# Ledger of designs, part 19: VH-VL binders against StAR-related lipid transfer protein 5 (STARD5)

Target 1, 213 residues: StAR-related lipid transfer protein 5 (STARD5), of Bos taurus (Bovine) (a1a4m6)
Amino acid sequence: MDLATAAQVSEAVAEKMLQYRRDKSGWKICREGNGVSVSWRPSVEFPGNLYKGEGIVNGTPEQVWDCVKPLAGTLRAQWDENVNSFEIIESLTDTLLFSRTTTPSAVMKLISPRDFVDLILVRTYEDGTISSNAANVEHPSCPPNPAYVRGFNHPCGCFCEPLPGEPNKTSLVTFFQTDLSGYLPQSVVDSFFPRSMAGFYANLEKAVKKFFG
Below, E stands for the ipSAE of ESMFold2; O stands for the ipSAE of OpenDDE; V2 stands for 0.75 times the mean of E and O plus 0.25 times the DockQ between their complexes.

## First folded at step 8 (VH-VL; framework fv_tocilizumab)

Design c25 (from c15 with light chain Y92W; at its last look DockQ between E and O 0.96; V2 from the best seeds 0.85)
Fold by ESMFold2, look of step 8:
Structure c25 (fold): chain C 213 residues (1-213), chain A 122 residues (1-122), chain B 107 residues (1-107)
Amino acid sequence: as target 1 above (213 residues)
Amino acid sequence: QVQLQESGPGLVRPSQTLSLTCTVSGYSISSGYSWSWVRQPPGRGLEWIGYIYYSGSTTYNPSLKSRVTMLRDTSKNQFSLRLSSVTAADTAVYYCARLEVTLYGTVYFDYWGQGSLVTVSS
Amino acid sequence: DIQMTQSPSSLSASVGDRVTITCRASQDISSYLNWYQQKPGKAPKLLIYRASSLQSGVPSRFSGSGSGTDFTFTISSLQPEDIATYYCQQSWSTPYTFGQGTKVEIK
């Protein structure tokens, strides 16, 4: 995929992400506690759910971003229990790239390992917010691999937002919209994402302290 | 309903500049999509010329880029093609078309004008 | 530039026949290939995008398959209104390129 084509595809994803961030309606809270809330609504992209996580992380925006960024030099695979590996397949720019992410088995091995191939764009906003914006693409270097179920990410990512007046805290808003593919009971899927998202915030808090003190 | 309509002269002399305008109705060309020109010599296949992205940037086919300029007039909801230094090889039906470039790498031409034959002859 | 080689250049078939057209890309383009129909004197019309996805309003007798470099377009039961030239087009990278076309006629 050339840079001109990828730039347009990724802009479409980023615009969807911004729409999700701005839309305050239709969200149902399904888990909250420890400064984190997880809410959901039906996806318009597929017969599944769009999940939103919201939480304050104790760390500067730069520290939190280093832990979550889907870019070269990320710490993500070192602490995120749902990421076995994060591989950059092809970089078009420092902030526009193709990635392959692998996940472990989950839910007592009921969910077998998945791989995801995504086009990723990182945006910076005037207020200092940094967003990651990802969605499924195909790439010739990543054909289906029988060791994995190929998953499908609909527009997803995060907004890593500075808190005015709080330089050592970060507001992190996350969106997950994932088709795990393959046959899975809906009750397993519906329980997995909210629990995984709550765990993500807890583990991120620990990771920021571990890596940045 | 989105509609595209080509307009411009049907006859151009060699070495002159071919100029065509596409008028778009049913959608603002500055609100989304890429707005493209594609040509087809009589009895032959299709050749993509280039597009203007809705934000204003352009991408041209390298085989033509030294002779091509595309512009837009958002107040008239039009985009245009200029092809300089034409020869008989530039005789073709010229189509304007909307290029959808969206999620998951999906790219295709979804709306086309009816085409305008431009003949280059003495 | 990605070259698209389409085969055959022309074919004739009877109403009700299964028609198959192939398209080969000069490099791996994953599934990023489209099929268009062009009737005489008309603009092309999108039938299939991303190798196998049927455009809204297109009859189900049209289908596509393939990934990588080799792609197939099929009309399961040829109808009189399907007389046209069919083009594949890769959408992986600019410049977007078309096959040379396959002219389909009825015997």
Scores: ipSAE 0.773, ipTM 0.892, lowest interface PAE 0.9, mean pLDDT 93
Fold by OpenDDE, look of step 10:
Structure c25 (fold): chain C 213 residues (1-213), chain A 122 residues (1-122), chain B 107 residues (1-107)
Amino acid sequence: as target 1 above (213 residues)
Amino acid sequence: QVQLQESGPGLVRPSQTLSLTCTVSGYSISSGYSWSWVRQPPGRGLEWIGYIYYSGSTTYNPSLKSRVTMLRDTSKNQFSLRLSSVTAADTAVYYCARLEVTLYGTVYFDYWGQGSLVTVSS
Amino acid sequence: DIQMTQSPSSLSASVGDRVTITCRASQDISSYLNWYQQKPGKAPKLLIYRASSLQSGVPSRFSGSGSGTDFTFTISSLQPEDIATYYCQQSWSTPYTFGQGTKVEIK
């Protein structure tokens, strides 16, 4: 995929993410605790759910970003239990890249390992907010691997937002709407994501403390 | 209903500039999508020329880039093609088309004009 | 540029016949391939996108398959109104390129 096309795709995804970020209606809280709120609403992108995570993470925006940023060799694979590996398939620019993410089996092996191929855009805003935006794509250099079920990320990502007056805290908003593919009961999927997201924040908190505390 | 319509002279002399305009109805060209030109020489296949984004940026076929200019007039909901230094090889039916780029990288031409024949002849 | 090669260049079949057209890309384009129908004197019409997705309003007798470099377009039961030239088009990278076309006629 050429840069021009990728730019269009990523821009569209970024716009979707902003829309999600700005839309305060229709969200239903499904999990709340430890400073993290997970909510959901039906996705308009596929017959599944869009999940939103909201929480304050102890750490500077830079520290938090360093833990979640989609770069090869980054810290995320070290602390995120849902990530086995993160590979950059191709970098178009310093902020636009193709990636492959692999996940371990989950839910007592009910969910076999998945891999995701995404186009990712990193955007920095004037207010200091850093966002990661991703959506599923295909890439010739990354065909399906029988060892993994190819999942499908609809527009997803995160916003690392500074908190005025709180330089050592970060508002982290995440959006996920993932088709795990395969033949999974919807109940399993619906139960998995809220827990996974809550765990993400909890583990992130620990990670920031571990690496930067 | 999105509709595209090509307009412009059907005859251009060699070394002159081919100019065509595409008028779009049913959708604002500044609201989204890419707006493309594709040509087809008589009895031959299709060749993509380029497109102009809804934002105004352009992407051209490298084989024609040096000769191609695409503009838009949002007030008229039109986009145009200029092809300079034409030769007989540029004789073709020229189509304007809407190019969609989906969130997942899928790209296709979903709406087309009826086409306009441009003949390059002295 | 990515070259698209269609086969055959032309074919003639009877009404009701299964028609198959192949398209080969000079490099792996994943599933980023579209199929168009062009009737004489008309603009191309999108039939299939992303290798196998049927465009809205297109009859179900049309289908596409394949990934990587080899793709197939199929008309399960050829109808008189299907007389046209069919083109594959890769959308993996610019410049977008088309196959040379396959002319489909009825015996």
Scores: ipSAE 0.893, ipTM 0.942, lowest interface PAE 0.5, mean pLDDT 96
ESMFold2 (binder alone), look of step 8: mean pLDDT 93; pTM 0.946
OpenDDE, look of step 8: ipSAE 0.876; ipTM 0.937
ESMFold2, look of step 10: ipSAE 0.725; ipTM 0.861
ESMFold2 (binder alone), look of step 10: mean pLDDT 93; pTM 0.943

Design c26 (from c15 with heavy chain T102K; at its last look DockQ between E and O 0.86; V2 from the best seeds 0.82)
Fold by OpenDDE, look of step 8:
Structure c26 (fold): chain C 213 residues (1-213), chain A 122 residues (1-122), chain B 107 residues (1-107)
Amino acid sequence: as target 1 above (213 residues)
Amino acid sequence: QVQLQESGPGLVRPSQTLSLTCTVSGYSISSGYSWSWVRQPPGRGLEWIGYIYYSGSTTYNPSLKSRVTMLRDTSKNQFSLRLSSVTAADTAVYYCARLEVKLYGTVYFDYWGQGSLVTVSS
Amino acid sequence: DIQMTQSPSSLSASVGDRVTITCRASQDISSYLNWYQQKPGKAPKLLIYRASSLQSGVPSRFSGSGSGTDFTFTISSLQPEDIATYYCQQSYSTPYTFGQGTKVEIK
């Protein structure tokens, strides 16, 4: 996929992410605790759910971004228990790239390892917000691997937002709507994501403290 | 429903500039999608010329890039094609079309105009 | 540029016959291939996108398959209204390119 086509696709994904961020309707809270709120609503992209995470992370937006950013040399794989590896398949620009992410088995091995191939756009906004915008794509250099079940991220990502008057805190909003594929009971999937997202915030807090505290 | 309609002169002299306009109804060209031109010489296949994105950025076929200019008039909900230094080889039916962009990376032309024949002749 | 090669250039079949058209890309384009139908004097009409996804409103007798470099378009039961030229088109990279077309006629 060339730069022109990838740019079109990634822009569309970024716009969708902004729509999710702005739309305050239809969300149902499924988990609250430790300053993190996870909510969900039915996805319009696939027969599954869209999850939203909201929380304040202790750390500057840059520090928090450094921990979550899906770029080369990221810290994500070092602290995120749901990421085994993050590989850049192809970099079109410094903010637009193809990636492959692998995950370990989860839920007492009920969920076998998955891999995800995504097009990712990093965007910075005038107010200092930094976002990742990702969606699944196909790439000739990354065919399915029998060692992994290929999952599919529908438009997903995060917003690292500055807090006025609080330079050492970051409002982190995350969106996930992932088709894990395979033959999984829906109940397993529904219980997995809220826990995973809550854990993500908890582990991120620890990571920021570890790397920048 | 979305509709596209080409308009412009059907005859252009060699070395002059071919100019066409596509009028879009049922959707604002500044709201989304890519707006493309595709041409088809008589009895031949299809050639993509280029597009103007809803944000205003343009992408042209490299084979025509030096001669192609695409503009838009959002107030009229129109986008246009200019092709300079035309020759007989530029004789074709010219289509304007909407290019859909799916979030999983697929793009396709879902709506087309009826096409406008432009003949290059002295 | 990515070259698209269709086969055959033309075919004639009877009503009810199964019709198969192939398209080959000069490089791996994953599943980023579309199929269009063009009737005489009309603009192309999208039938299949992403190699195998049927466009809304298109009859189920039309289908597509393949990935990488080799793709197939199929009409399971040819109907009189299916007389047209069919084109494959890669959407993997610009410039977007079309096959040369396959003219389908009824015997």
Scores: ipSAE 0.859, ipTM 0.923, lowest interface PAE 0.5, mean pLDDT 95
Fold by ESMFold2, look of step 8:
Structure c26 (fold): chain C 213 residues (1-213), chain A 122 residues (1-122), chain B 107 residues (1-107)
Amino acid sequence: as target 1 above (213 residues)
Amino acid sequence: QVQLQESGPGLVRPSQTLSLTCTVSGYSISSGYSWSWVRQPPGRGLEWIGYIYYSGSTTYNPSLKSRVTMLRDTSKNQFSLRLSSVTAADTAVYYCARLEVKLYGTVYFDYWGQGSLVTVSS
Amino acid sequence: DIQMTQSPSSLSASVGDRVTITCRASQDISSYLNWYQQKPGKAPKLLIYRASSLQSGVPSRFSGSGSGTDFTFTISSLQPEDIATYYCQQSYSTPYTFGQGTKVEIK
């Protein structure tokens, strides 16, 4: 996919992400604790749920971003239990790229390893917020591989937001809406994502202290 | 509903500049999408010429890039094509079309004008 | 530029026949291929996008399949109103390119 085409496709994803960030309606809290909340609503993209995580992370926006960014030099795979590998397949710019992410098995092997191929755009905003904006694409270098169930990310990513007056804290808002595919019971899927998102924030807090403490 | 309509001269002399305008109704060309020109010589296939993005940037077919300029007039909700140094090979029906861009790499032309034949002849 | 080659360039079939048109890309374009119908004197009309997705309002007798370099467009039961030229078009990268077209006629 050339830069001109990918730029437009990725802008559509970023606009969806911004819409989710601004929309306060229809969210139901499904987990809350330790300063983190996970909410959901039905996805408009597929027969599944859109999940929102909200939490304050002790670390500067730059430190938190280095732990979560879907870009070269990310620390993500070193601490995130749901990311086995993250590889850049093709970079169009420093902030627009194609990636392949693999996940480990989960839930006593009921969820077998998945791979995801995404187009990723990183945006910066005037207030210092950095967003990641990702969604499924196909890429010739990443055909389906029988060792993995090919997953499908609908618009997802995060907003890494400075807190005014709090330079050593970061507001991290995350969005996930993932089709895991593979004939999983819906009840397994519905319990997995909220628990994994809550664990993500806990592990991120530890990672920021480990790498920048 | 979105509608596109081409206008401009039907006859252009060799070595001159072909000039066409597309008038859009039902959507502001500065609010989204890419606004394209596609041409078709009589009895032959289609060739994408280029587009102007809603923000104003342009992308042209490399085979025509040295001769193509596209502009817009947002106050009239119009975008235009200028093709310089024309020859008989540039005789074609010229369509304006909207490029739809959706999630997951989905890209296609969803609305087309009715087409305007431009003949390049002495 | 990605070259798109359609086969056949023309065909004749009877009403009710199954019609198949193929399109080959000069490089792997994943599923980023569209199919258009063009009737005489009219602009092209989108039928299929991303290889296999049917555009809203398009009759279900039209279908598409394929990925990579080889793609197929099918009319399951040809109707008189399907007389047209059909074009594939890759949407993977600019310049967006079209096949040369397949003219479908009724015997």
Scores: ipSAE 0.746, ipTM 0.892, lowest interface PAE 1.2, mean pLDDT 93
ESMFold2 (binder alone), look of step 8: mean pLDDT 93; pTM 0.948

## First folded at step 9 (VH-VL; framework fv_tocilizumab)

Design c27 (from c15 with heavy chain G32Y; at its last look DockQ between E and O 0.95; V2 from the best seeds 0.81)
Fold by ESMFold2, look of step 9:
Structure c27 (fold): chain C 213 residues (1-213), chain A 122 residues (1-122), chain B 107 residues (1-107)
Amino acid sequence: as target 1 above (213 residues)
Amino acid sequence: QVQLQESGPGLVRPSQTLSLTCTVSGYSISSYYSWSWVRQPPGRGLEWIGYIYYSGSTTYNPSLKSRVTMLRDTSKNQFSLRLSSVTAADTAVYYCARLEVTLYGTVYFDYWGQGSLVTVSS
Amino acid sequence: DIQMTQSPSSLSASVGDRVTITCRASQDISSYLNWYQQKPGKAPKLLIYRASSLQSGVPSRFSGSGSGTDFTFTISSLQPEDIATYYCQQSYSTPYTFGQGTKVEIK
């Protein structure tokens, strides 16, 4: 995929993400506690759910971003239990790239390992917010691999937001809408994501203290 | 329903500039999509010329890039093609077309004009 | 530029026959390939996008398959109204390029 095509695709994904961030309606809370909320709504992209996570993380925006960024030098795979590996397949710019992410088995091996191939755009905003914006694409260097079930990310990512007056805290808003594919009971899938998102925030808090504390 | 219609001179002299306009109805060219020109020499295949993105940026076929300019007039819901220094090799049916680009990298031309034959001749 | 080679350049078949057209890309394009139909004197019409997805309103006798470099377009039962030239087009990278076309006629 050339830069012109990828820029057009990724800007459309980023605009969709911004729409999710701004839309206050239609969200139903499914998990809340420890300063983190997870809510959902039906996805318009596939027969599944769009999930939103919201929480304040104790760390500077730069520290939190280093732990979650889908870019070179990320710490993500070192602490995130749902990320076995993160590989940059091709960089078109420092903020526009193709990635392959692999996941371990989950839910007592009911969910076998998946791989995901995504086009990723990182945006910065005037208020200092940094967003990641991703959706599935195909890439010739990442054909289907028999060791994995190919999953499909619909528009997803995060908004890493400074908290005014609190330089050592960060507001992190996350969006996930993932088709795990394969023949999985929907109730297993729907139980997995809220728990995993709550765990993500807890593990991120620990990771920021471990790497920057 | 989206419709595209080409207009412009059917005869152009060698070395002059070919100019065509595409008028779009049923959709605003500044709202979404890319807006493209594709040409077809008589009895031959199709050649993509370029597109103008709904935000205004352009991408051109490198084989024509030095001679092509595309512009838009959002108040008339039109986009245009200018091809300079034409020769007989530029004789073709010129189509305007809408280019869909999905969130997942799928790209295709979903609406086409009926085409306008432009002949380059003395 | 990615070259698209289409085969055959023309074919003739009877009504009801299965028709197969192939398209080969000079590089791996994953599934980013489209098929268009062009009837005489008319603009091209999109039939298939992303190798195998049928455009809305297109009869189910049209289908596509393939990934990587080799792609196939099929008309399961040729109808008189299917007389046209068919083009493949890669959409993986600009410049977007077309095959040279396959003219389909009835015997």
Scores: ipSAE 0.667, ipTM 0.858, lowest interface PAE 1.5, mean pLDDT 92
Fold by OpenDDE, look of step 9:
Structure c27 (fold): chain C 213 residues (1-213), chain A 122 residues (1-122), chain B 107 residues (1-107)
Amino acid sequence: as target 1 above (213 residues)
Amino acid sequence: QVQLQESGPGLVRPSQTLSLTCTVSGYSISSYYSWSWVRQPPGRGLEWIGYIYYSGSTTYNPSLKSRVTMLRDTSKNQFSLRLSSVTAADTAVYYCARLEVTLYGTVYFDYWGQGSLVTVSS
Amino acid sequence: DIQMTQSPSSLSASVGDRVTITCRASQDISSYLNWYQQKPGKAPKLLIYRASSLQSGVPSRFSGSGSGTDFTFTISSLQPEDIATYYCQQSYSTPYTFGQGTKVEIK
């Protein structure tokens, strides 16, 4: 996929992410604690759920971003239990790239390892917000690998937002709507994501403290 | 429903500029999608010329880039094609079309105009 | 540019016959391939997108398959109204390119 096409795709994904971010209706809280709220609503993109995470992380927006940015060789793979590796398949620009993410088995091995191929756009806003915007694509250099079940990310990502008057804190909003594929009981899927997201925030807090505290 | 309609002169002299306009109804060209031009010489296949984004940015076929200009008039819900320095090789039926780009990289032309024949002749 | 090669260039079949058209890309385009139908004197009409997805309103006798470089378009039971030229089109990268077309006629 060339830059012109990828740019249009990623722009559409980014706009979708902004729509999710701005839409305050229809969310149902499924987990709340330790300053983190996980909500869900039916996805309009596929017959599954869209999950939203909201929480304040101790750390500057840049520090938090450095921990969550989905790039190869970054800190994310070191602390995120749901990530084995990030691989850059192809980089079109410094902010637009194709990536492969691999995950370990989860839920007592009920969920076998997955890989995800995504087009990712990193966007910085005037107010200092940094966002990742990702969605599933196909790439000729990254065919399915039998060692992994190929998952499918619908538009997903995060917003690292500065807090006025609190430079050492970051409002982190995350969106996930992933088709894990394979034959998984829906109950397993429904329980997995809220727990995973809550864990994500908890582990992120620890990571920021470890790396920047 | 979305409808596209080409308009412009059917005859252009060599070395002059071909100008066509596409009028869109049923959808605002400033809302979304890419708005494209595709041409087809008589008895031949299809050639993509380029598109203009709903935002106004353009992407052209490299083979025609130096001669192609696409503009839009959002007030009239129209977009246009200009092709300069035309020759007999530019004789074709010219189609305007809507190009959809999905969230997952799928791109296709889903709505087309009826086409307008433009003949280049002295 | 990515070149798209269709085969055959033309074919003639009887009503009710199974018709198969192939399209080959000069490089791997994953599943980013569309199929169009163009009847005489008319604009192309989208039938299949993303190699195998049927466009809304298109009869189920039309189908597509394939990935990478080799793709197939099929009419399971040819109807009189299917007389047209069919084109494949890659949407993997600009410039978007079309196959040379396959003219389908009825005996």
Scores: ipSAE 0.875, ipTM 0.937, lowest interface PAE 0.5, mean pLDDT 95
ESMFold2 (binder alone), look of step 9: mean pLDDT 92; pTM 0.941

